# Ledger of designs, part 22: VHH binders against c3ng28

Target 1, 373 residues: c3ng28
Amino acid sequence: MLIIIRPSGEIALKSPRSRRNFEHTLANNIRSVIKEGKIWRSQGVLFLEVNDNNKNIEELSKVFGIASFSPVMSIKSYNNNLEDIINKAKEVFAEIVKGKIFSVRAKRIGSHNFTSLDVQRKVGEALYPFSRGVNLENPEVEVFIEIRNDVAYFYYKIIKGPRGLPVGVAGKTVVLFSGGIDSPVATWMMMKRGSIPVILNFNLGGSVHRKFVLEELSVLRKWSGGHKLKLFIVNGTDVLIKLSQIEKRNRVVMLKRVMYKVAERLCDKANAKSITTGESLSQVSSQTMTNLYVTEYGIKYPIFRPLIGFDKEEIVELARKIGTYEYSIKLPEYCAISTKARTSVELDEVLKDEENLNIDYEKVLENSEVIEI
Short names: E, the ipSAE of ESMFold2; O, the ipSAE of OpenDDE; V2, 0.75 times the mean of E and O plus 0.25 times the DockQ between their complexes.

## First folded at step 4 (VHH)

Design k47 (framework vhh_7mjh_2)
Fold by ESMFold2-Fast, scan of step 4:
Structure k47 (fold): chain B 373 residues (1-373), chain A 119 residues (1-119)
Amino acid sequence: as target 1 above (373 residues)
Amino acid sequence: EVQLVESGGGLVQPGGSLRLSCAASGFTVSSNYMSWVRQAPGKGLEWIGRIYTSGSTSYNPSLKSLVTISRDNSKNTLYLQMNSLRAEDTATYYCARVGRYLSDAFDIWGQGTTVTVSS
C-alpha cells in the first residue's frame, strides 16, 4: 500500500536548507511512528510504502508537519495515453461513486499532451452512469487522480493531519508539567511548533498524582513524532516544608519561583533553551501579570506560555481533542499550601524571602526520579 | 445520447473579443442550468458563470465585467461573450450542464475549445 503525504504549507515557505532539514526530520518521524516500509520525497510530497496488512496508518493523523495524507487505491503506468487513465479510473472508482453525488479532481505534474481538465472531464463522463450525479462544489464523494510524469495515482480519501512543524526541528524546551488540564495542552502546542519537550514535574500528590502524570505523558507520546519524552519528577514535599517558613500570602509565588529555578538548571543539563508553562493570564490569583513578572524575575531563559491568552473553555476543548482531559480531571486536588496567593506580590519582599530560604536548586534537581516514556 | 460541443476558440489579440458557442444534443439548454468553466495552462478549474432556466445569469465576481452568458433556444446553443481579453485569459473553455438533482452539480461536459490571447 502506497500513501501520499503532504507536508504543512509552512514548510514550503522555508529557505531551501531549512526546507530540506524540515522534510528530512518529518520523514524520520514518520519512520519512527510507522516502524515499517519505505519513505521517499518526490516533487513536494512524501510517499510511504507499507505492507497491505498495516494497521498503523491512522497514526499519521498525530504526526506534526503533515497537512494531509491519502492511501492510494491503485497505480497505473502509461505512455502519455489518456485512455489508459480513464479505463483504470472507471475500474477502481465505479464502486466508490455508486449511488453517490461525486466530483473528479485531477492533479498533473510533468509534461503531457493532455490537461487536468481533460482527465476530470473524461473520467467524470466514464463514472457518471454509476453515480447519482456530479457536483463540483459539494459532492458526497471526491475521487482523485494524481499524475506524475508517466504514473497515475488513484485515491478517494484525503485524511487531515495536525499540520504544524516536525517535532525535533525547533530544539528542546523544559515544560513545567503539573498534570492538570493546562500543562499537557501547553506541551502539545510546543510539539506542534517542532519542539522536543523535557518534562519537569513537582510531585506534591504522591503515587496517585504520579500515575495520572504518566498516563497523560503516554497520550502526549502519541503526538511526539516518535521522540521519547524524558520526565524528571521532583519530590515536592521538601520544598513545601521550606516554604512553611514564608508568609502564607507569598508561598504560592515562591513555590513557582522554585519550580522556575529548578527548570532553569534542567535547561542547562538537557541543553534546552526555554522554559514552557501552562499559565494563562489572570486564570488564578498566582497568574496575574504582576505575579508572573515576579515569578520569572531573574530567569536567564525565555519563558514560553502558549496558553497565556486562552480562556479555560478553549483549553478544555483542546485537552479533550488531544486526549489528556480524561486523565487531568482525575488528578487529586492537593492543597499543601493552605492560603490564597496575593494577586500582587512585592518583588523585593519575594527576593528577600528567596535569599533567606537559600534553596539548593541543583540538589533538588539531582534528587529527581528520571523516566523515559 | 447527451453531449455538448464547444466551438469558437482560437488566437485573439490582447484587448480583443471572442464569442464561444456550445451546441447541445440529447437535451434542451433552456430546460437546464448551464455553466462555463475554464482552465489556464498549468492551473486548476475556474468557474466563469451560469445561466438559469429563467434566463437569469450569475458570474464569478472577478470576471463579471468581462463576460456575458446567453443562449439561443431555437439553436439549442449556449454562448460565452468575452471582451477586453488579456494574456491571462488564455485557457481551454468548457461548457457544462448543471444537474437537475442539485442546482450546482455538473453532469455533462463538453470537449472544450482553446482560446489563446497573444500578440
Scores: ipSAE 0.000, ipTM 0.099, lowest interface PAE 24.5, mean pLDDT 83

Design k48 (framework vhh_7mjh_2)
Fold by ESMFold2-Fast, scan of step 4:
Order: sequence, then structure tokens, then C-alpha cells
Structure k48 (fold): chain B 373 residues (1-373), chain A 119 residues (1-119)
Amino acid sequence: as target 1 above (373 residues)
Amino acid sequence: EVQLVESGGGLVQPGGSLRLSCAASGFTVSSNYMSWVRQAPGKGLEWIGRIYTSGSTSYNPSLKSLVTISRDNSKNTLYLQMNSLRAEDTATYYCAREDRYLSDAFDIWGQGTTVTVSS
């Protein structure tokens, strides 16, 4: 089976050199996901030739950079003779339009002695006797004929892809991944913009939390465009014990500063240029504007918060769509720190506490468990 | 001063049972959500379960069949009953008071009691 894959419109609007690079990365990602068959570029689309249809449709639906794709029912080479196209359309579409209100859509690339309207009209009249009628605005089924030079492609399904950009085009980001509802969604959003996530998890919840993180990452791996996901698991216990030594109301912000500082070291190690978190503004006391300011103070990499303006309900809707929600809800995010967190911690107080704790962030990272998903 | 003190840990054989106690001072256990948490040697913290102010309980699904949390309001004491213990249950066990303003966060911890499951 042949599948026509249409890249995201954003890719088509890029400069010729950038467009080639994005299309090339998209093709490579598709090859990594669809481990059989052939893929090639042609005049703004990708063609994929495969034998297994159902699994490939599901897998393509999770490849960022794809706007839509269509399994091709039939292909007809012709010598600029519209009658050949009409006869083939009648042959392949008669059963598809049977008993239904339909419309014909035609697209033409190249030089021909007929127009797209000619194709639509003549195919429409050839199929009318098999149908229940024609409605151009609200049909029950649409049939499509895409003519590219001297080849006509016949299909009746346009399957929506996830859009976005191919994973790999935007570089690496270190994701502070908690295993809760929010961080998997933030990770998905960064992959949608073409970034490769490097996952950093502070295990504060033991073996069960580790299992949830792995399950969520197995779901996200289906969206990664074939890129493997690296997971660094830090044992957070020693950090928690040290945090018991500072004022309770400052502990959550201090834990987040430790997480950010370790993520900063991981950026250096993994050649990532940003840190991503699942934080939403004012979701919890530690995530007020003042506390976010204090948390990221002195970090040399930009902090991306894809969910900063999202309501919890919006995040849940995305988590369900992505497939991570069912794993995220089995154990609420386990924040084992200590606090009636201040909605506005004092920067100088936090920095003094940080100096006194004297945590070796490099050593914390070096003692992490490393897993490739 | 607000304080939690665990007791009842020790050596137990595989398949055995053990009951841990956590005595609270400076606050009322029944007025707070209270949790049990454990840490195996060289591993992170694992949440075991909680008891709500209502007296209802919630457990880590992986441990639900093995543990029961209860309290005695007159003694201001929290309990963790453990059954069918395995070597993998060897850990330091903590009781903790859940923070009022942060879901699944703790503002008071006990010092821990060690449970060793071996023959």
C-alpha cells in the first residue's frame, strides 16, 4: 500500500534550505517508526510504500511534522487522457459512494489539457448513479483524485496527523519529569516543537513511582519519531534529608532549585540548551510568579514552561489524548517535601539556605541511574 | 515542639507480619492527613498509604494487599500493619504529616524505624 503524507503547513512556509532539512528529518523519523517499506519526497509531499496497513496508520498518527496522510486505493498512469481517469475513478469509488451523499475533490500538479473542475464534474456524474446524491458542502463521503504529472492517485480518507515539527530539528531539552500528569504533557509539547527530550527524574516515591515514570515514557516513546529517550533517575532521599534542615516554608522552592541545578549540569553533559518543566502559573504555592522567579534565579539555561498558562482541566485533556493520563492517575505526584510553602519566598533567604546546604549537584547527577527507552 | 516518633521495627522472617507505631506530639493526628513512607537501602522514598481526617484510607496499589493503616485517637498514634513480608520490604519506615496546602507533600517527618526481612 501507498500512503501520501502531507507535512505540516509550517514546514512548507520555510526557506528552501530549511524546508529540505525539515522534510529530510521527517522522512528519517518515519523510517525509524515504520521499519519496513520505502519513503521518498515528491513535490511537497512524502510517499510511503508499505505492506502492513493498520499498524502503520496508528504509528503515523503519532509522528510530529505530519499534518495529514491518505492511504491510496489505486494508482493510474495515463497519457493526458481524462477518460482513463474517469473510468478508473468509477471502478475504485463506486462501492465507496454507494448509498451515500458524496463529493469529488480533485487536485492537479503539472500541465494537463483539463482542469480540476473538469475532473470533479465528470467523475461526479460517472459516480452519481451509484450514490444517494451530491452535496459539495456537507457530504457523507468525499472521494479524492490527486493528479501529479501523468499519474493519478485515488483515495477517500484524509487522516489527521499531530502537526508540529519533526523531533530532532529543535535540539535537546532537559525535562524535569515528575511522573505526575503535568510533566508528560510538557514533554509531549516540546517533542511537538521538534525537541529531543532528555528526561531527569528525582525519585522521591521509590519503586512504584519509578514504574509509573517508565510506563509514561513508554507512551511518550511512541511520539518521539523513533528517537530513543534517555532517562536519568536521581535518588532524591539525601536531598530530602538535607532539606529537613531549612525552614519548612522554603523547602519546596529549595527542592526545585536543587532539581534545576542538577538539570543545568545535565544540560552540559547531554549538550542540551534548555530546561523544560511542567509548571503552571499559580497551580500550587511553589508555582507563584515570585517562587518561579526565585526557583530559576542564577540558572544559565532558559527555562521552558509549555504549560505555564494552562488550566488543570486543559492539561488533563491533553494527557488523555497523549495516552499518559491512565498511568499518571494511579499515583498522585509524590512531593515528599515538608511545607506550608510560602506563596512568596525571599530570594536572599533561599540563596543563604542554598549556600549552607552546600549540595554537590555534579555528584548527585553522577550517582543517577541511566536508562534508555 | 511538633514531633513524630516511629517504633516497632526489627528483624522479621519472610512471610511474617509486623506492626509499626508512630506517636505524635505537639499536634493531633486525627486533624491531619497522615502517611507512611519507606526507603529501601540505596533507593528513593516509596509512599505506602495515608489515613484521612475522616478515618478513611488510601494505599499505593502495589502495596494495598500487604498493608493496613489505622490510628488510635486517644493515644494520638498512627499504625502500619504489614503482612506477608518479603526481602524487598527491607527498608526504613517513616510516618509523616501531610502538608495542608500541598497535595502529597509532607511538613513533619519521623526519624524512621528500620525493618529487616531476612532469614
Scores: ipSAE 0.000, ipTM 0.170, lowest interface PAE 19.5, mean pLDDT 83

Design k49 (framework vhh_7mjh_2)
Fold by ESMFold2-Fast, scan of step 4:
Structure k49 (fold): chain B 373 residues (1-373), chain A 119 residues (1-119)
Amino acid sequence: as target 1 above (373 residues)
Amino acid sequence: EVQLVESGGGLVQPGGSLRLSCAASGFTFSSNYMSWVRQAPGKGLEWIGRIYTSGSTSYNPSLKSLVTISRDNSKNTLYLQMNSLRAEDTATYYCAREGRYLSDAFDIWGQGTTVTVSS
């Protein structure tokens, strides 16, 4: 079977060189995910030819850079003769529109002696006797004819893809990944924009925490465009124990600063140029504007917070859609608990505590467990 | 006064077992997560595991097969059972109080009890 894959509209608006590069990366990602068949680029779309239809349809729905895709029902070569297209449309669509209210949609690329509207009108007229009627706005079934030069493609399904950009085009980001509801969603959003996430986890909950982090990353791996996910696990509890030396009110912000500083070293090691977090503004006391300012003070890489303006309900809805929610809610009680901190810590106090703790961030990273998913 | 007092340490032969106790006073023990932490001579602090208010436990993966943490809320006492002890387990063992929030974690520490594993 042949599948027409339409890249995201944002890709189509790029310069010819950039568009070619993005389409090339998208094709490679599809090859990595599908693992069989033949894929090629043609005039703004990708064609994928495969032998297993059911599995390939599901997998394409998780490839960023795809706006939509359509399994092709039939193909007809013609010599710019509209009657050939009309006759083929009757043959392939008569049963599809039978007893239903329908509409015809046509798209053309190349030079023809007829318009898309001519195709829609004449095919609609030819199919009308088999149908219950025509309605362009609320049809029960839509049939599509895509004409590319001298070949017409007939299909009746347009399956929406996740859009975004192909994973790999935007470079690497180090994700501070707690395994709670928020960090998997933030990771997904960065993959949607074409970034390869490098996952950094501070394990605060032992083996159970590790288990559900791995389950969540297995879900996110399905969205990675075939790219492997690299996971660094740090013993976060050992870090937290050192933090018992400082004032209680500053501990949560200091833990986050340690996480950011270790992520900064991982950026250097992995050649990543940003740190991503699942933080949203004012969600918990440690995520007030003042505390975020104190947390990121002195970090040399940009901090991306895809969820900064999201409500908790919006984040949960995305987590369910992505498939990570069911694992996030099963994290150890300690890691799922709302983080309490002073809503406005003092920068000078935190910097003094940091100097006194004198944590070797590079050594913390060097002692991490490394897993490829 | 808020206090944690560890006991049960001492000299143990390699392959032996030992149970440490931690007596809590001055706070509502049953409302807090509790942890065990150790420090070998000349080394940093190493987290062993925690017990939640529910009685569920979470362990350092490197130590899970060797230790069991339990609690008796009626006696305000935390326990660490250690089996198959090796020379590398020679350390000072501390119990520590954790709250339900990260800011409340490890706020109270005992003075420690020393375990020496030697022939």
Scores: ipSAE 0.207, ipTM 0.639, lowest interface PAE 5.4, mean pLDDT 87

Design k50 (framework vhh_7mjh_2)
Fold by ESMFold2-Fast, scan of step 4:
Structure k50 (fold): chain B 373 residues (1-373), chain A 119 residues (1-119)
Amino acid sequence: as target 1 above (373 residues)
Amino acid sequence: EVQLVESGGGLVQPGGSLRLSCAASGFTFSKNYMSWVRQAPGKGLEWIGRIYTSGSTSYNPSLKSLVTISRDNSKNTLYLQMNSLRAEDTATYYCAREGYYLSDAFDIWGQGTTVTVSS
């Protein structure tokens, strides 16, 4: 089976050199996901030829950089013969339009003795007797003919892909991954922009927390374009013990500073240039503008918060679409429930507590468990 | 009102075993994660392990083979069994209730019970 794959519109708008690079990365990601067949670039699209079509379509629906794809039938249009195209259209589409209101959509690339409108009219006329009628604006079924030089492609399905950019084109980000509803969605959004996530998890909830974090990452792995996900698990209990020595009101912000500081060291180790979090502005008391300011103060890498302007309902909707929601809701209270904190902590108090706690962030990272997913 | 009281500490010879108890009162013990933490003289706090509401446990890897944590919800009591005690195990041992939210961390601590490993 032959499949036309249409890259995201944003890729199409890039310079010719940049577009080729992005399409090349996309092709490599597709090969990593399907692991079979031939893939090649042609005039703004990718063609994928596969030997087994039973499972490949579903896999393509989770590859970032794909706007849409269509299984196609094709013929060589010898000397641009429109009659051959009409006859093949009848063969392929007669049953598809049977008893339905339909429309014909045609596209043409190259030099021909006919226009796209000629194809639409003549194919429409040929299919009309099999149909219930035509409606160009609101048809029950659309049939498509795409003519590229001397080859005509016939299809009636346009399957939407996730759009975005191919994973790998935007570099690495260290994700502070709690396993709650928010951090998997933030990870997905960074992959959609072409970034490779390096996952840092502070295990504060034991074996049950670990189980559902791994299940969430297995879901996200299906969206990674074939890239493996590296997971660093820190045993957070030692950090929690140190945090018990400071005032309750400062503990959540201090825990987040510890997480950011360890993520900063992981950026150095993994050659990542940013830290990503699932934080949304004012969602919980620890995520007020003042507390976010205090949390990130002095961190040398940019902090990306893809969810900063999202409502909880928007995040839940995305989590369900991604497939992580069903695992996120099963996490224990510590990581699934936003922690209680004052709406405003004092920077000077937090920095003094940080100095007094004197946590060895390098050692915390060094003692992490490393898993490749 | 809410209280944790450790007991069972004392003098133990090297290689000996000891079981510590922690009696909880003033809250629904069965619904809380519980931990054991120790502090050697002049040193920082060292986490020993945790027991979940399910009865499952998680231990400090350096201590896993030497300790066992258990709970009896009918008696509102937490236990720490220690075996093959060394001089380095001399410390004050605390039981702690883990708070409902992360910000609570260990929101209730016992007064501690001292264990001295010496001949």
Scores: ipSAE 0.000, ipTM 0.250, lowest interface PAE 14.4, mean pLDDT 84

Design k51 (framework vhh_7mjh_2)
Fold by ESMFold2-Fast, scan of step 4:
Structure k51 (fold): chain B 373 residues (1-373), chain A 119 residues (1-119)
Amino acid sequence: as target 1 above (373 residues)
Amino acid sequence: EVQLVESGGGLVQPGGSLRLSCAASGFTVSRNYMSWVRQAPGKGLEWIGRIYTSGSTSYNPSLKSLVTISRDNSKNTLYLQMNSLRAEDTATYYCAREGTYLSDAFDIWGQGTTVTVSS
C-alpha cells in the first residue's frame, strides 16, 4: 500500500536546501516510527510504501512535520488522456459514492492538455448515476484524484497530522519536568517545533512520583518521531532539606533557582541551548512576574515558557489530547498541586541566601538517576 | 512551645532492628507532612522518607527496603522502624515537620537521636 504524506506548509515555504534538510529529517523520523517499507521524496510530498497489512499507519498522526496523509486506493499511469483517468475513477469510486451525496476534488502537478476543473467535472458526471447527488459544500463523502505528471492517484481519505516541524531540526532543550499537568504539555510543544527534549525531574514524591513521570514520558515518546528521551531524576527532597536553613518566604523561589542552575549545568553536558518550563504567568504564587524575574536572574541560557500565556483550561485540553493528563493527576499532591510560594520576594535577599547555601549544582546533577526511554 | 523530640536511639548490632519515636507538641502531626532525616558523622543530611496527611508514605529509593514510617494519632507521635541495620546506618536521626506550603517545608526539627551500628 502507498501513502501520500504532505509535509507541514511551513516546510514548503523554506529555501530549497532547508526544505530538503527538513524533508530528510521527516523521512528518517517516519522510518523510525513505521520501521518497515520504503519512503522517498517527490515534488513536495513524501511517498511511503508499506505491506498491505501494516497497522502502524495511524502512528503517522503523531509525527510532527506531517500536515496530512492519504492511503492510496489505486494508481493509474496514462498518456495525458483524460478518458483513462475518468474510466479509472469510475471503477475505483463507484462503490464509495453509492447512495451518498458526494464531491470530487482534483489536484494537478505538471503539464497537461486538461485542467483540474475538467477532471472534477468529468469524473463527477461519470459518478453521478451511482450517487444520491452532488454537494460541493457539505458532501457525505469526498473522492480525490491527484495527478502528478503521467500518474494519477486515487484516494478518499485525508487524515490530519499534527503539523509542526520534524523532531531533531531545532536542537536540544532541557525541560524542567515536574510531571504535573503543565510540563508534559510544554515538552510536547517544544517537540512540535522540532526540538529534542532532555528531561530533568526533581523528585519530591518518591517511587510513586517516579512511576507516573515514567508513564508520562512513555506517552510523549510516541510523539518524539522515534527519538529516545533522556531523563535525569534528582532527589529533590535533599535540596529542600538544605533550603530549611533560609527564611521560609524565600524557599520556593530558591528551590526554583536550584532547579534552573542544575538545568543550566545539564545544558552544558547535553549541548542544549535553552531551558524549557511549564510555567504560565500568574497561575500560582511562585509564577508571578516578580518571582519569575528573581528565579531566572543570572541564568546564561534562554528560558522558554511555551505555556506562559495559556489558561488552565487550554492546558488541560492539550494534556487530554496528548494523553498525559490521566497520569499527571495521579502525582503526589506535594509535588504538583500543593506548590505555593509568597507572591513577591526580594532579589538581594535571595542572592544572599544562595551564596550562604553554596549548593554544588554539579554534584546534584552527578547524583541523578539517568534513564533512556 | 512547638517542638519535636526524638527518642529510641542507641547501640545496635549489625543486622539488628530499631524503632525510633518522635513526639510532637504544639501542633498535630496528622495535619502535616512529616519526614525523617539522618546525618552520618562528617556527612550531609540525607532524607529517609515522609508520611502524608492521608497516612500514605514515600521513601528515599536507596532506603525503602530498610525502613517503615508510621504514626499514632492518639499519641501525636511518629515512628521510624529500621531493619537489617548496617554500619553505614550510624547517624543522628531527626524528625521534621513539612508545612502546607513548600516554603514551610522542614520548618521545625527535633534535636536528634543517635544510632550507632557496631559489633
Scores: ipSAE 0.025, ipTM 0.530, lowest interface PAE 6.9, mean pLDDT 85

Design k52 (framework vhh_7mjh_2; at its last look DockQ between E and O 0.00; V2 from the best seeds 0.00; counts 0 for: pae E 17.6 > 2, framework grips, placed apart)
Fold by ESMFold2-Fast, scan of step 4:
Structure k52 (fold): chain B 373 residues (1-373), chain A 119 residues (1-119)
Amino acid sequence: as target 1 above (373 residues)
Amino acid sequence: EVQLVESGGGLVQPGGSLRLSCAASGFTFSSYYMSWVRQAPGKGLEWIGRIYTSGSTSYNPSLKSLVTISRDNSKNTLYLQMNSLRAEDTATYYCAREGRYLSDAFDIWGQGTTVTVSS
């Protein structure tokens, strides 16, 4: 079984050196996900040969860097004779177009004494008697012929991939991962752009919170292009207890500053160059412009917020598509406790609280549980 | 006056069991999540577990198999059952009040009760 894999269009637009590197990473990720068969690059596509095509279809749909893929029904070598292609198309597609309104799509790479339109017209004529009619705009079935030099590839399915860039090409990011609806979606978005997420969880709900974080990461692992996900679990409740010493109005923002400061140390340890959060502007009181400013003040790494401009409905739609939503909503109410904070804390007060608490962020990180998923 | 009073601490042999109690007064006990927290000599505070208004519980994963938290809302009392006690469980044990919001967590604490596990 042969599959034609089409890399994301953005990869094709890169310089020759970058394109080779991106295609190489994509091929390696596919090998990690599809543990059998052969994969090779040819003229802007990847060919994957496997023994069980059905087993691999869903797996390819979760590999970032893939725009689409097509299982090949048949292959025909020819000697610049269009008649060979027409006869093979009849043999392969007659049953597929039977009783249906169809269209023929042809693509050609290399030098030939005929055009793609010649192929479409002649194959269409040959298949017409078996069909219920032709409609180029709204067919019930489409049949495809890709001609690459001296070989024609026949298929009738184009399956959409997730697009994006291969996981691994964009470096590591430390994700502040709560286990709620937002942080899994933010993680997915960073993987879509080629980043390897390093997961940092501040556990506020004990064993139950830990269980649901692991469930969500198991879902995200299917989108990682075969890369293992490293999870650091910090006892967030121990941190919250220490914060009982400061004014209530500042506690939620201070907890977030501790999370950011520990994430900063984890960036150093994991060789990551950014911190990612699931924060959306003004979604909750702790995520106002002022509170985000106070939260990130003094952090040396870029803060990526892929969801900053998203509405809650948009985030939920993505969470359902990704497969994390069903686990996020089953978090017990206490693990998803809404954080009520002032919409505007004072930077100077928070910095004074931080100085007075004098939390050893390195020690907090050192006491974390580390899991590979 | 809002207060929490722990009791039931003392000396126990390794492998023994102990049940701690926390009597709450001055607030609507049934409306709050409650936690147990401990502090070993010369160490920081360590969260043990939480019980919700529903009676459901959640524990520090490192302690889950060793402890059970329960509550009796009619008596305004929180309990911590500890089994298979080890020397490293020697600590002062506190009960603490939590609200529905993170800003209201651990705002009322008891004075603590000391548990010593020794030969």
Scores: ipSAE 0.291, ipTM 0.698, lowest interface PAE 3.8, mean pLDDT 87
Fold by ESMFold2, look of step 5:
Structure k52 (fold): chain B 373 residues (1-373), chain A 119 residues (1-119)
Amino acid sequence: as target 1 above (373 residues)
Amino acid sequence: EVQLVESGGGLVQPGGSLRLSCAASGFTFSSYYMSWVRQAPGKGLEWIGRIYTSGSTSYNPSLKSLVTISRDNSKNTLYLQMNSLRAEDTATYYCAREGRYLSDAFDIWGQGTTVTVSS
């Protein structure tokens, strides 16, 4: 089976040198996901040749950088012979248009003895007897002919891809991955921008927590363009025990600061240049403007919050689309605060407590369990 | 099989008292420091205190006036006495074995016993 793959439009807008690099990365990612097949670039698209296997279509639908793809039939016409194109169109499309109202769309790249309109009219005439009629405005089925130089491609399916940029073109980001609903979505959004996520998880719930985090990452692995996901699991209980020495109202923000500080060390170790969280402004008391300001104060890497402007319903909708929602709802959230006590923290108090706790952040990271998915 | 099993939880009125027990098995209980840790509904873990092999104790400063930890090495049992209980003390209470090295904070946990402080 031959598949035409159309890169995302924002790749097409890159300079020629950048475009070649992005398309090359996309091709490598497709090869990693499909494993077997021949892939090549041609005039702004990619072609993938594989054996007849429906699973390839499912895998391509999760490769960032793909706008759409279509299984095609093809014929080579060295003398631009329109009759050869018409005959092949009948072979490919007769059953597709049978009993249907249809339309034909054609386009050309290169020089030819005919126009795209000639192709549309002649193919439409040839297919009409099989059909219920033609309607260019509201067809039941649309068939496509794309003539590229001396090859004509025939398709009737256009399958949407996830768009975005190929995973790998934007470097690495360390993701604070709690395993709730939000952090898997934030991870997905960073992969969509071409970043390779390095997953940092503070385990607050033992083996059950670990199980569902691994299941969520297995789902996200389907979206990673063939890149393995590296997971660092820190025992969050040890940190919480040490935090029990400070005022209860400061503990959530302090825990998050510990997470950011450990993430800084992981950025250094993994050569990542940013930290990503699933935080959304004002969604909970710990994520007020003031508390987010205190949480990130003095952190040396940029902190990306791809969900900062999203409400919970929007995040849940994405989580369902991605496939992580059903696992996320089984995992308890340890960072929630729901008391009448003051939840906004004072920066100077937090910094003083931090100095007094004297946590060895590099040691916390060194004690992590490391898993590749 | 190394195990810790908590018991003694239940419903108690505000101002009341409760003693929790933790039965240890599968290891030399007298050779380990032991801790109590609690988790209120929807909240994180809160360390209550530690008892050393010597029988001396160290407590979370915010809780030190409310709790007493003891151990009976002949019965392999850790105890937590709680007095003057308040609604905010409603939580699941865990006993935990501390690791033998500083880097191995808590290596064995019980499944917890629930204390509800309500009218």
Scores: ipSAE 0.000, ipTM 0.159, lowest interface PAE 17.6, mean pLDDT 84
Fold by OpenDDE, look of step 5:
Structure k52 (fold): chain B 373 residues (1-373), chain A 119 residues (1-119)
Amino acid sequence: as target 1 above (373 residues)
Amino acid sequence: EVQLVESGGGLVQPGGSLRLSCAASGFTFSSYYMSWVRQAPGKGLEWIGRIYTSGSTSYNPSLKSLVTISRDNSKNTLYLQMNSLRAEDTATYYCAREGRYLSDAFDIWGQGTTVTVSS
């Protein structure tokens, strides 16, 4: 089977050099995901030759950087022979348009002795006897012919890709991954922008928490463009024990700050240039404007919060689309350590607490379990 | 073994007619597009025409009036009828199987049969 793959529109807007690099990365990601097949670039699209397998279609539907793709039939037309196009169109589309109102769309790239309109007209005429009629405005079925130089491609299915940018083009980001509904979605959104996620989890729920985090990551791995995911699991219980030394009202905010501090160290280690969280503004008491300010104070890397403007329903919808929702809902919100979390914590108070705690963030990271998915 | 064997070539007078045959073996002949290609001395390959599995045909516009391609699937044989032959039609004529994939183009070729048009 031959598949034509259309890169995201954003890629086409890049400089020639950047565009080539992005397309190259996209091709590599597709190669990594599909494993069996031949892929090549030509005139702004990718071609993928694979065995007739529905599995490949599903896999392609999760490769960021793809706007759409179509299974195609093709024929080489020698000497600009429109008759070849017509004959092949009859072969490919006769059954498709049988008893239906149809339209023909044609596109040309290259030099030909006929126009796209000629192709549409002649092919339309040829297919008309098989059909119920032609309607350009509201057809029941639309068939497509794309002529690139001396090759004509025939298709009637257009499958939407996830768009975005190829994973890997934007570097690495450390993701604070709780296993709730939000953090997987945030991870997904960063991958969509071309980032490779490095996963940092503070395990607060033991073996059950670990299990569901791994399951969520297995789902996300299908979206990673073939890139492996590294997971660092910190014993969150140990951190909580240390936090017992400070006032209960400050523990949630301090926990977040500890997470950011450890994430910062991981950025250094993994050559990541940002930290990503699933935080949404005012979703919970710990995620107020003031608390966000206090928690990230002094962190040297940008903190990305792709869900900052999303409501809970929107996030849930995305989680369902991604496939992580079913796992995430089984986990309690472990970050809700205190029912009396302050909506606003004073920066000076938090800094004083931090100094008193004297946590070795590097050691915390060193003691983490490392898993590659 | 997959094989194509052309026959029927030879010497013919200008204005004469000739029918070439191509015997196919080792594959399901009826399932493939087949083409005729020729190469004149000192020139490149020239596509003559194609026959589809349905029996439909397409031809090089420059040769359309002079050639007819047909097939007999029961005999696994491809034919090229040429009429009103000219000196410029002197060439080695090849039958070729068209591959299933775009990258294959013509994946099997015969050894060719030589046609010489001369008075």
Scores: ipSAE 0.728, ipTM 0.909, lowest interface PAE 0.7, mean pLDDT 94
ESMFold2 (binder alone), look of step 5: mean pLDDT 87; pTM 0.869

